# VH-VL binders against Thrombospondin-4-B (thbs4b), part 6

Target 1, 176 residues: Thrombospondin-4-B (thbs4b), of Danio rerio (Zebrafish) (Brachydanio rerio) (q8jgw0r23to198)
Amino acid sequence: ESTVYNLLTSPDCLPDLLHGGLAEQGVTELYILTTFRIQPGTGNTIFSLYNPRDNSKYFEFSVFGKANKAILRYLRRDGRMSAVTFNKLNLADGEKHRLLFHLKGLEVGHPGGFPHSQGALPVPGVELHLDCRLVETLRDLPAVFNGLNNHQAVELKTMQGKAQEGLEELKLAYGD
Short names: E, the ipSAE of ESMFold2; O, the ipSAE of OpenDDE; V2, 0.75 times the mean of E and O plus 0.25 times the DockQ between their complexes.

## First folded at step 2 (VH-VL)

Design l1 (framework fv_libivirumab; at its last look DockQ between E and O 0.04; V2 from the best seeds 0.00; counts 0 for: pae E 10.0 > 2, placed apart)
Fold by OpenDDE, look of step 3:
Structure l1 (fold): chain C 176 residues (1-176), chain A 120 residues (1-120), chain B 112 residues (1-112)
Amino acid sequence: as target 1 above (176 residues)
Amino acid sequence: QVQLVESGGGVVRPGRSLRLSCAASGFTFSSYAINWVRQAPGKGLEWVAIISYDGSNKYYRDSVKGRFTISRDDSKNTLYLQMNSLRTEDTAVYYCARDSGDYEWYFDLWGLGTTVTVSS
Amino acid sequence: DIVMTQSPLSLSVTPGEPASISCRSSQSLLHSNGYNYLDWYLQKPGHSPQLLIYLGSNRASGVPDRFSGSGSGTEYTLKISRVEAEDVGVYYCMQALQTPLTFGQGTKLEIK
């Protein structure tokens, strides 16, 4: 009963999902799974959801090998950009790594609303799992997953060039 | 030169309307969220509204909800504040302030302000 | 709404002496990303506000090193190691964690 989209082969499915498709389907939890290999001392943006109109970012995950860190960059619901830095993850060691983003608390009935208006309701968030280990919990939810307006264009960018061979998997899943 | 310049202030009676403008120059206007902040005479700073970089998100302080509308025209590099049903307590210098907009959140650029006076 | 409370509301300082301003928030300004979303602004007489400190402890460009910000969670402090005449004005803390964005009452700094 789960739905899985391979974003590497079907990136065109993403706009419809983010422009209300998820909400229409009553999706409250979302999973993004990525598998990649990055050479030691190097870095790359694994994937990026962005607005092609102005190149602004909605949701981006980047690895910095020399600094031994990764950064999740995302647009908040209030229109500001935020970031989460993950230190000492050792993602650029030439080994295969699987990351799972578990997004919780997607709003079905109030798309575009400010999360703080929910009062005593559970705070939406993102759990980051590395190779089956929970490594971080973000008490925030990227705006892009709570729905984009029709005028907000979205595209997916992944690792390119030689580094593209290092991105083996990028999937979006929801359901049971 | 990177700057914000407010205009449109004036003296109006309660219940009237006024539209403020904030002209931006020297930077990519469409890449930034922009705020309105006001300051009543002899008082402190008070955040009024914010509009996201693409105009898709707008938020207001409660006291202006339903009366004020923030908007932007990126083709003109201009921010607007439509103020309807003005009250005496809306009397203030109105500043536009650029949001840093990326990872860090702060007002790194302010205009000189435009004065709005609401009086009978 | 997050309530910001500054203390003192005014202070008079002899040039060359240090100054300290406190800012308290009604809830923690520490974001899950590890940053404290508290800014300090200075409004000099007859001028627009200007950024001094962002994210609790970072000096804005052009701000002298005699200014420093510290704190975390709900308690923050702006310090001026050696007050100069040009430091006269009203200082505001502001939380940037969530809307509505809210300022402290302001602290007026004068020279003795």
Scores: ipSAE 0.015, ipTM 0.607, lowest interface PAE 7.5, mean pLDDT 89
Fold by ESMFold2, look of step 3:
Formats: sequence, C-alpha cells, structure tokens
Structure l1 (fold): chain C 176 residues (1-176), chain A 120 residues (1-120), chain B 112 residues (1-112)
Amino acid sequence: as target 1 above (176 residues)
Amino acid sequence: QVQLVESGGGVVRPGRSLRLSCAASGFTFSSYAINWVRQAPGKGLEWVAIISYDGSNKYYRDSVKGRFTISRDDSKNTLYLQMNSLRTEDTAVYYCARDSGDYEWYFDLWGLGTTVTVSS
Amino acid sequence: DIVMTQSPLSLSVTPGEPASISCRSSQSLLHSNGYNYLDWYLQKPGHSPQLLIYLGSNRASGVPDRFSGSGSGTEYTLKISRVEAEDVGVYYCMQALQTPLTFGQGTKLEIK
C-alpha cells in the first residue's frame, strides 16, 4: 500500500505534509521522482521547496546547461545551508531524464522523539538515481522532510516559462 | 500580459543617489534572473548588473561596482537598482531585462526604460 | 572583457532587398557544450530592444523567418532575406558567454 502525490496537479497538499503530516503517518522513507527535459544550452530550476517569506531554500535542484552542471541546495538539520555540485552532469541535452531522490531515516512522530530515534532506524541520507543509476549518496537529510514548525512557510516552485513544458512528472511517494 | 515597467528616474546632481524600480507582472518573477541595461543618449546598449532568480548572486560591470546595488523583492514582484555616488557618465535610459531562464543570458523581455540624468 | 565589433555601423537598403550584418568577438563565443553564446537584438525607433536571435541561430518567438543568424567562434552574421519598412532600427549583437555581458556598437538600418 503506497501513497503517491502528483505535485504538478496537487501542490497544495505539500505544506500540510511537511508541517507534520509525514510524521503523523509514521513515514521513515520518502521518494521524490521527477521526469524532465531541458533544451540544450539552457538551464532551469527543476523544482524548489522554499520559504516564500524570506526566499530561503529548503530543497532545490537546478540545472546549468552552459556549465554542464547541476546543483542541489538544501537546509541541513543544524540550520546551515549545504550545496552539492554535480560537475559534468549534462542534463540539459534535450532528452528525457528521470531523477529519483530516495530519502531514508526520516524520524517518526514528533521530530524530538529521542527514544525512537536512538533505536534501529536507518542511517539518515539521500540516494540520488539518474536514469536508474545511483549517482550520489548523501549522509545527510534535508531538514524540511523531518517536519517544519508552524512559523516556517513552504511553497513549491517548478520550471517556469517555455521550459515548464519539459517538466513531465514531479511526484512524492511513501509507503510499503 | 507579461511586462516590466521601470520607474524612479530623474535629474540629479553628481554625488547624489537614486533608486530605480522595475515592476513585473504576468509571470512568476521569482523564477528568473533579471538585469539592468542602460543606454546613454545617442549611444549603444551597456549591460549594468544581474541578480540571480533567488537573489543569491549579483554581478556588476566594473564602472558601477561599489556604487550600485541590485536587489529584488519577490513578494512585491519588483527589481531595484540603488545608485549611489552618481556621476555624469551614468546619464542614460535604464532598462530592466528578464533573463530567459536561470543563468543562461538572453533577454526575452524588456521594460520601457526610465531616464536618469546626472548633471551639475 | 570580450569586445564585440559590428559592421557596417550603418546601412541603407531598398525595400525587398536583402541585408547582412556582421559581428566579430575578440574571443571565441563557442562554449565547450557546443553552443555559440551570441544573441541579436533590434531596437526600433522610440522603442525598447527586442530579442531576435539567441544562441547564434535560434529565432525568438514571433520573429519572422526572413531573419536568420549564423556563424561560430568569433564571426557571426545576421541576415534579412527581404527588408521591410518595419525592420528599420538599430541592430545589436551581444555576447552571452561571460560577465560583463557586452554589446556591439549597433548597426543602424534605414530604408532608401
């Protein structure tokens, strides 16, 4: 039994989900799948979970076709920003690409659940698969997926303008 | 209607300051890098500055660095150019120009321009 | 800084005849990704600039197919296959490879 949100058609569910909804459902693993095309020589932000009140980025993936790179930016659980640069990862080639973020070790219940968090939970991390191949493993988990407090606004931004036609899927899934 | 509209130009003496505004409508402002481009009377186009879509990166031409500050307020869909220590050489029509996407530099949308005149 | 040099700086064309404008850069605009980072703009009298061509040869939306861009490296050309009265104005090339972004001096197109 799995739960799947199509964030292109139902983005309004995302704030509630990130403000404790995942924790209330006991979610320990999360998948974000995106399928896109970017015209060669161009770039765009594929998606961004961000705070609209101060424009800070909780979890953002951008492609820079001119530089043949991509950048993942995210807010760490310690409150500091982190950036991971993928050099020579050419995603702006006009072809369809699929990215799967597999987030592991999400904390169950309220984020401050110490006894549960000290048990046999998986080591927190993110695996990134590009076109069905593992291309990156992070030993860190973006704070946004452990739950935002009620003072942290969140919105989803995706590819804009003509480039938006190339964004085929953006899904969030958990279960099983 | 997708548009950019500049304001804040005027006539000032050298050494003074002005703040230009560029109001955006009809598109998701926060998804685009935005530029300032100027044109002195009877002259060609001159790029001035760029701010990234999220405001995290700013670049300037050398002649304005340290005097001009580009900024954006996405809650108001507005781009700004704070111009300090103005010189007669800064006299120009100032355009805001939307970059075509993130960090790719061709300008697919231009404002109408606002005139800045710096004279003693 | 990359210097952009246009020629001619002015031209006068009989309606219906072709026109050609050259743009030379002081450094190659061909990026390792295979694209030429050169754009063309038209500024009609009394108006703001408008994009004609991007990445050397791609026509912007709404630009008639009588406009074409070509070239690579340091040499680029904008061609108008049949000049119309509405094409009057100043044409600029711009390099989009690196900051500071730089324009050519402009080419003024007039109807004879």
Scores: ipSAE 0.006, ipTM 0.550, lowest interface PAE 10.0, mean pLDDT 84
Fold by ESMFold2-Fast, scan of step 2:
Structure l1 (fold): chain C 176 residues (1-176), chain A 120 residues (1-120), chain B 112 residues (1-112)
Amino acid sequence: as target 1 above (176 residues)
Amino acid sequence: QVQLVESGGGVVRPGRSLRLSCAASGFTFSSYAINWVRQAPGKGLEWVAIISYDGSNKYYRDSVKGRFTISRDDSKNTLYLQMNSLRTEDTAVYYCARDSGDYEWYFDLWGLGTTVTVSS
Amino acid sequence: DIVMTQSPLSLSVTPGEPASISCRSSQSLLHSNGYNYLDWYLQKPGHSPQLLIYLGSNRASGVPDRFSGSGSGTEYTLKISRVEAEDVGVYYCMQALQTPLTFGQGTKLEIK
C-alpha cells in the first residue's frame, strides 16, 4: 500500500490508456489494461509481453479456473524470474473482469498522458488492480524497462487455451 | 530414480566447438528451470547459464556470452549447452543442476558431470 | 555481480569437534518476500556437489541435524556441531538472488 493518490478514485475506476505513443528515451512506467471473460472450469494465459527476436518473456498473466487461481510471472531487472500466485481471485466466473497492471522502474518518470492518473508508485515495483480494487503491490524491479529503453521490441501475445469466451481488450501505455 | 546425466565432453583445441547434453529422468522436466555449473581442475564452482522452465528466458555469465547457447528439448527431456569459440579457461567438469522452483531458487538435484578439456 | 567471500578457506578438525564456516555477500541477500537467498553445498571427494542448506537455514532432506545454517542480509554461517569422517569435502555458499549466480571460493574441511 502507497500513500500516493490512487487511479481508482476517478469517476471511471480505470483510466483510458494511450497505445505506444512514447519516444524511446525515459520510459519508467508501464500500464497494462486487460478485459476478459472466462467460463468456469477453464483457464489460459491471458497475455504475455515478450521479445519477438528470441521469444524471451518479460511479463505473463495466466488464469486457472478449476483451481480458482491466477499466476503472474515476470522477469526482474537482475535476470531472475518471479512468480506470484493469487489464490482468492475468482476470475473464471463467466463475468467480465478488468485488470490494470501498473509497473514502475527505478528512474524518475511522469505519466503525463493519462486522464485522472493521480496515482504514482513511488517505489519501483508492480501494482495489480482488479475491478477497481488494488489487490497486490510487489517490490521486485521489472526487467521490461530494460527492453523498452534499449530499443528491443516488446510485443504482446494474447489469450491462449481452451476458453470459449475470450479476451475483449488489451492496451499498453508508457510513462516517463 | 530422479536423475540428471551429462554427456558430450571431450578434448578439443582452442577455437573449436562442443555440444553438451543433460538427460533428465524421473521427474517432469518441463516444469523446471535448469542450470549449467562448471568446475575447473582444482578450483571452485562457477555458474555458467540458466534456462527457464518454458525455454523463454536464458541468462549467462559474462565470460561465455556470445559463445555459449543454452537450450532444451522437452520432448526428449534433454538440456543442451552449445559451446563455440572454446578457450583454455573453459576447461572444467560441467554439471547440470535443477532449480527447486520459481520462488525458492536452490539446486536440489545435480548431475554427475562431463569433462571438457580445451588444450593447444 | 554479487561477490561471495568464505572464511576460512581451509579447516582441519579432530573428529567430534565443532566446525564453523562464514560466508559474506557484497550486498544483502534478503528479498522483499522475507527469504534470504543463500544456499550451502557440500562436494565430497570424487562426487558432485550436494545441497545441505537452502534459503539461509533450512536443512535439505537427508541432512543430519548436526548441520545448521544461520544469518541474514550479508553475513551467513554454516555450523557442524560434531564433525564426522563423512563430512570431509569442500563446502560452498551460493547466492541465488540474482544472475549471475555466484559461489564462494569454497572451504576445504579435513580430518586431523
Scores: ipSAE 0.008, ipTM 0.520, lowest interface PAE 11.0, mean pLDDT 78
ESMFold2 (binder alone), look of step 3: mean pLDDT 93; pTM 0.949

Design l10 (framework fv_libivirumab)
Fold by ESMFold2-Fast, scan of step 2:
Structure l10 (fold): chain C 176 residues (1-176), chain A 123 residues (1-123), chain B 112 residues (1-112)
Amino acid sequence: as target 1 above (176 residues)
Amino acid sequence: QVQLVESGGGVVRPGRSLRLSCAASGFTFSDYSINWVRQAPGKGLEWVAIISYDGSYTYYRDSVKGRFTISRDDSKNTLYLQMNSLRTEDTAVYYCARDIVEYPADYYGMDVWGLGTTVTVSS
Amino acid sequence: DIVMTQSPLSLSVTPGEPASISCRSSQSLLYSNGYNYLDWYLQKPGHSPQLLIYLGSNRASGVPDRFSGSGSGTEYTLKISRVEAEDVGVYYCMQALQTPLTFGQGTKLEIK
């Protein structure tokens, strides 16, 4: 029975995603999934979320194989930039890696309350999952949700460089 | 050593233009947002403008919008402030200051400042 | 725009005595990530401003432990436990929550 075997040997740690469309209440979660293989000593920008009208960037991830580091840059909701260096992620090791960015915006509160929780305390920000394991949590609220919820264009692209040779998957999805 | 060095100040008549430069050394310039802050003679500090690490976001105080343009050239590790249609009220020492970024939380603060360059607008 | 108000505007202190400066914001500086986006800067005579405290209470690198910041929301305090001659200058609070960034009017500290 191949079905049972596939479920046991190929775990999918990703939640159910809303593909291509905006959530009914607006976008409060964003997922960026990429699968890549980068050879030692190589690296470049893996992807960018950007505004195609002016080429301004909301969210960008780069890997530098010689320094064995990765840099995440993203525009904050308050208009300031965040730049975070990960110097302990071994991403340029010649092996396949699956990287998931889970971005959380502020949730809309219950009508009549401002602000109040409709459940557990929210943790807005950015989570980085490497090979189905949470490895980093960033607390600053990404500005990309302001673009999406105001119907501005937001596109996903890869950048030039040797990282393109090892890119297998790059996907954007909206959540609840 | 981490440094910012401003240049380009001078004495000009109202309505003229000046371009200020801020040269960065000792750190990865392209990883930081940079601010321009000014101080009129005998007055307090006044924030002027900011540019994000990649140049995708800029913001200006209202009194300089449409007259001043902040820009950066990361290949030269240099920040610019193009100041057009200068007014006597723009007379000040102009500082550039880098913004703090730390993981896991961003820290908002200007931890490295230049020595300033003086702009005098007089009729 | 967020308005920052400092008190007092001037104070004179005997060396070794404490000093306290207050800063009030027209809007809460406590952000959804739990941090207070308030900085304190010192400008010594003839010098550029230098960062003393960031995110309400964190001392910047190289800043002596006699400096401390406290407060949350709209009310903040900078304390110097024992003032030294080198502390002379103008102290500014600044909100870093949103653009435009705004400074208080400054507090001049002088030695008696």
Scores: ipSAE 0.000, ipTM 0.491, lowest interface PAE 13.9, mean pLDDT 76

Design l2 (framework fv_libivirumab)
Fold by ESMFold2-Fast, scan of step 2:
Structure l2 (fold): chain C 176 residues (1-176), chain A 124 residues (1-124), chain B 112 residues (1-112)
Amino acid sequence: as target 1 above (176 residues)
Amino acid sequence: QVQLVESGGGVVRPGRSLRLSCAASGFTFSDYSINWVRQAPGKGLEWVAIISYDGSYTYYRDSVKGRFTISRDDSKNTLYLQMNSLRTEDTAVYYCAREWDYDSSGYYYGMDVWGLGTTVTVSS
Amino acid sequence: DIVMTQSPLSLSVTPGEPASISCRSSQSLLYSNGYNYLDWYLQKPGHSPQLLIYLGSNRASGVPDRFSGSGSGTEYTLKISRVEAEDVGVYYCMQGTHWPYTFGQGTKLEIK
């Protein structure tokens, strides 16, 4: 019933949380916050969860300043890659922007037994917030947040800026 | 005129390497994701690999993973396919083909421009 | 991997008559955004493949309106309303919904 957030958790722990599944480790809610600045005409991957062996992406947010767009790419549970393109959001404007991924509804069951799908707890989902504005809701949980097996390699890659670009903040917070 | 031109094919023995090139002209090369597609003699088309327009990701057919590497040099408007540890089943005409467009979900569709192909023969 | 099956594997038509080629996928190609990522390509003898239809039913630039694509999910059809001599070649369907992209085995169209 009571929500407690463990603040100041290093992003370095995220790969470990993804192996075995967030819900199985008692994580019911996860916040991934990044703050960045990208100059016009440039672009960068803000953060990416990827397989370093073959460069395949599990979950990635990138900004493409030359094309004036941003793209969220993720691996679906069915093994298919999906992408959401934000064509009317120019984030390569030389200004600071905040990106928040809010994962919620990460619950394995309910008190009293096995989960019942009809009218049970809300399905897991991901909200994407840009500059305190909700811009997307993924009702299907990306595969990486449903748990990785022992042989699925995963690494976190973050923005590498140049000129006046910079990744100013990457924070992880979670609760029960 | 929008064109893709492949080169670098040849005849090699199993276990050898070849590097294919695909030279682009008449369009902004850096705006497009590009595929390699092959066709064995008398057989159908088989997709091999893709590289995104920004070069940030690549995908491969399972049978070529670890052996083939797709790359691009936008300063030269050229796509490459480095083929290592070649097998007889890699014998084919290799085409490069650009993706026409992508939708709001970021999925690509329509290979609208194809090269003339370059022939790779792997035999003993 | 998604298996694409074409039928027939070959057909012969009299000029001016219609032709129809079917393509079946082992899994639905309908994506959550409502699109069917199915393309049709024509490879004329001695030539590279050329795009005819994308996203199931959209004709590519320069493709005559006698070509049409239809279907959804696992069943797709390419129709030529009046076959012309220049239409000779091998027709391929291709799915782009799932990795890896996969092609049908091809359908050879000949003139009687």
Scores: ipSAE 0.000, ipTM 0.471, lowest interface PAE 15.7, mean pLDDT 78

Design l3 (framework fv_libivirumab)
Fold by ESMFold2-Fast, scan of step 2:
Structure l3 (fold): chain C 176 residues (1-176), chain A 120 residues (1-120), chain B 112 residues (1-112)
Amino acid sequence: as target 1 above (176 residues)
Amino acid sequence: QVQLVESGGGVVRPGRSLRLSCAASGFTFSSYAINWVRQAPGKGLEWVAIISYDGSNKYYRDSVKGRFTISRDDSKNTLYLQMNSLRTEDTAVYYCTTDYEWELLPFDYWGLGTTVTVSS
Amino acid sequence: DIVMTQSPLSLSVTPGEPASISCRSSQSLLHSNGYNYLDWYLQKPGHSPQLLIYLGSNRASGVPDRFSGSGSGTEYTLKISRVEAEDVGVYYCMQALQTPLTFGQGTKLEIK
């Protein structure tokens, strides 16, 4: 399990973040901040978000140093998973990296169910900020589905079972 | 070369059970969502079920919900379809096929199929 | 569920002549990302289906350039500019927009 947090703007290179909590109706934006250090040739799933009600996986980020790949996976409303592979982020280089995901235009609710969001949604997409720099803006993707639908919290799982030494920080926050 | 091989079909009476298998080779099985698609004799294609790459999400055609269970064993590179309470309408050739690994990639690989006949 | 309807249900063509198959969906397959989630498959006699066209108009790897797909929203067309003997089989359209994934009823192509 995890509690949704309001992210601080510190260090100074992070953008100003809206203060917001998990609403009963769901949320339309999600910020995920993670700090890690992965040695070349190592890696695993950094974190995953699960629906505590049915234990279905909604979001996952993995880094594989052997293949020099990072993979972002997320659940679509129709129940299929989407995956985005990054080959040029060089995250498994033995250095500390701070990665911020800004997820926009989230479709909330159970797969196949009614959305519980209100008002106009921003254009769906994902922004990646690596070490205080915007390195990728993903558009033209099926909307990210977060699956919260009136839930107060989501389960957060990390690579702790493998006891990954490099994971230093993991924070989540919602915004409208 | 990517290869999918279905097995486990047969002839059974209504109300009985069968378990189908799909053995995969030539690709990283654990990275793909996999579908079951069926085709009744002389009829068209009909989607049956999907399982996500890690087995955490499963979805079914309404007519098989509660009767069929999709599962996978990545240590054996094998997909399963447990079919309970079989009906004559379930008579078909059953194919396994890869799903989109990413949203924009199509169904690229299909097996040769295994035949299920439910007859009274 | 999204209903897919093909026409004609059967087609007989002299080798070298063109062929055209239509597919209609009960709702738009155009997603907000700008893509039309309509795929075309060919099932040759005794074989499994094989992909021809994906996302409305993109030709799959290894598929000859005489095959083309067009259309948007609810109306789609598969065109073969010059039919060859190897093209015989049943053609299916499929919507990939949402589960349950649904196929058209199929169009049988035969050589005269």
Scores: ipSAE 0.013, ipTM 0.583, lowest interface PAE 7.5, mean pLDDT 74

Design l4 (framework fv_libivirumab)
Fold by ESMFold2-Fast, scan of step 2:
Structure l4 (fold): chain C 176 residues (1-176), chain A 121 residues (1-121), chain B 112 residues (1-112)
Amino acid sequence: as target 1 above (176 residues)
Amino acid sequence: QVQLVESGGGVVRPGRSLRLSCAASGFTFSDYSINWVRQAPGKGLEWVAIISYDGSYTYYRDSVKGRFTISRDDSKNTLYLQMNSLRTEDTAVYYCARAEDYSNYEGFDYWGLGTTVTVSS
Amino acid sequence: DIVMTQSPLSLSVTPGEPASISCRSSQSLLYSNGYNYLDWYLQKPGHSPQLLIYLGSNRASGVPDRFSGSGSGTEYTLKISRVEAEDVGVYYCMQGTHWPYTFGQGTKLEIK
């Protein structure tokens, strides 16, 4: 019924995200790229990463313009949603922004782990890249990776704010 | 247990101001958007305003826009409705109602007992 | 604004018999995420409203399975399979697809 998607992304700021494809034992990297423009004083849910089988959410990103806040909600290992507010990301400024979420983990069955590059996480987590720059790092998001590694139905879905819509691009890609 | 308790209602003259409060307990207040819903005597329910779970977004029905301001103080687990330039048609019981309408919507699952606002000459 | 119209405005039911209430919206309530943002609330005499059904067909916690919601787009129905005395009150539908949120005018359910 539901599948994991592999989409093309721009190479200007990003590696070739189609290189290698999905690993046999599971997914070691996931990229979510979004381009948006949010006006001050409005709010928008930009995207959700969810399980279409039961409509449970793994990951959700919103930008609220009134207080200039960006919020990431994610599924915790204990089955509850948690939220992180990014009060240093000024995204509701009426300008176009390109944001990359890099979900990174270890390749299952390889005791040496994943090779590290500048900005890479040593443990499963999320890196946020704003306009090609790493701006934030989150750790310990294994529930998302468990879903992907088990090939549980995982899909990317747009969700729009009621006051104003500013989503211009949304793409999902899998690596290694 | 989840509780919402409204207060601040009373009798006021047209053109005056009144501030309602809604005190929350038994849950993580900062995870929920909260709504104000009113009901005039013997009439139906009428939605008034919403504030997002982080306070960054608000929306109002047109008839109260510019007169009412919804706000929240998460350090006190309290929601407010500042009502300015009150009119006789604002007379109603005012309820606060919790909704997680961001990532895990399950309706307005908990409501307070209401506080009565009477605007008369 | 989205207008919500309920039918009937009142009904009287013998205990144990079924009841059905309809709600029509002036615009589709289907949102881009695939959900129909229609809720049903019950207000018992002298009490605050309480949630019965959310997102068209999901029963709220603690709501008996004799209550069910169905419908999509612009047409929705609340059904009570076997009405009991404690079901007396005013039933409201509410749309949450578009701000401002709007309620139907209410349906009063009484026991015969």
Scores: ipSAE 0.000, ipTM 0.471, lowest interface PAE 16.6, mean pLDDT 73

Design l5 (framework fv_libivirumab)
Fold by ESMFold2-Fast, scan of step 2:
Structure l5 (fold): chain C 176 residues (1-176), chain A 124 residues (1-124), chain B 112 residues (1-112)
Amino acid sequence: as target 1 above (176 residues)
Amino acid sequence: QVQLVESGGGVVRPGRSLRLSCAASGFTFSSYWINWVRQAPGKGLEWVAIISYDGSEKYYRDSVKGRFTISRDDSKNTLYLQMNSLRTEDTAVYYCARDYEVTIDSSGYTYDYWGLGTTVTVSS
Amino acid sequence: DIVMTQSPLSLSVTPGEPASISCRSSQSLLHSNGYNYLDWYLQKPGHSPQLLIYLGSNRASGVPDRFSGSGSGTEYTLKISRVEAEDVGVYYCMQALQTPLTFGQGTKLEIK
């Protein structure tokens, strides 16, 4: 089952979230906002962005409190799966955390990815903000935009496990 | 201490089945992608299959696709390879290999720990 | 599928002398993120393979600094500056870029 939660609060440090349907030229920016509280020693998949037709994954974020790490799995535009482990992010600490993923794809009309906003990534990639702080930047080509730009279904879903019980907010927003 | 221990190998005739196991210890098994890699007697290394940490993604070598199934049971810290319709060319030592942990970038498909292997012989 | 070709297939080296192994890929392993997805593994006689070098030039934990990896795109080299007896075995390059993962045919290093 897919689940989408509305934003409850918006700190001043967060950028304005773009909201809308698929653009005529396609989607080139994607924001995933999540707020959660995970107890120490526990962890699980926080959310997955996937194709509901075949259950293939575009983007997945998991927290493993026993190993004191978070893992991001994502599909690159070139079709290769990638995995990034964040050994410094202890998110299973019993405290509320707000995480914003800013994904930027190539500009649909101008291959090469011109910047679409002053605060956005200058090239295709993933920017990770934790509690209003930029903590990571990955320079990769996100494949999720292929689904969105071709009017294919792309859904946000929580995975089975204890992380779902601590989920307070999960929101998807588009931009161009 | 990280340890991977394969078992389930043996001698079988063509067309039969075997199920290999890889018991993991010393790390958080559920956090890792795990691979099967094989090596025929006197030959080089050949990748067989990989499974994602949550079991949702599985990739196979073309020659085993439809015959082999990779799976995992995280409650037992164990990886499996179900091998059906075995052929003489499947004769090899089968290794379990853990995908490398990365901190800030993609590890690709790097194998940082390997088991000792289990021998599969398919012979008439 | 990406084809990996190693050269030479075997070499014999006197202890203390350098050794060099080449690996060629049928397509570029240089990704747009700037990394070269080429790994080197060593299989000592009677042992399982072990990681030596990942992402073209990064030494794995515990690997001596006499081992170095270089190259980009389709041409890669593994160098051992001063071969020791414990270095005997078969060296494999592997493209780590995409499935199916593919290995070179292996290079056997022997001591004279």
Scores: ipSAE 0.000, ipTM 0.480, lowest interface PAE 12.8, mean pLDDT 76

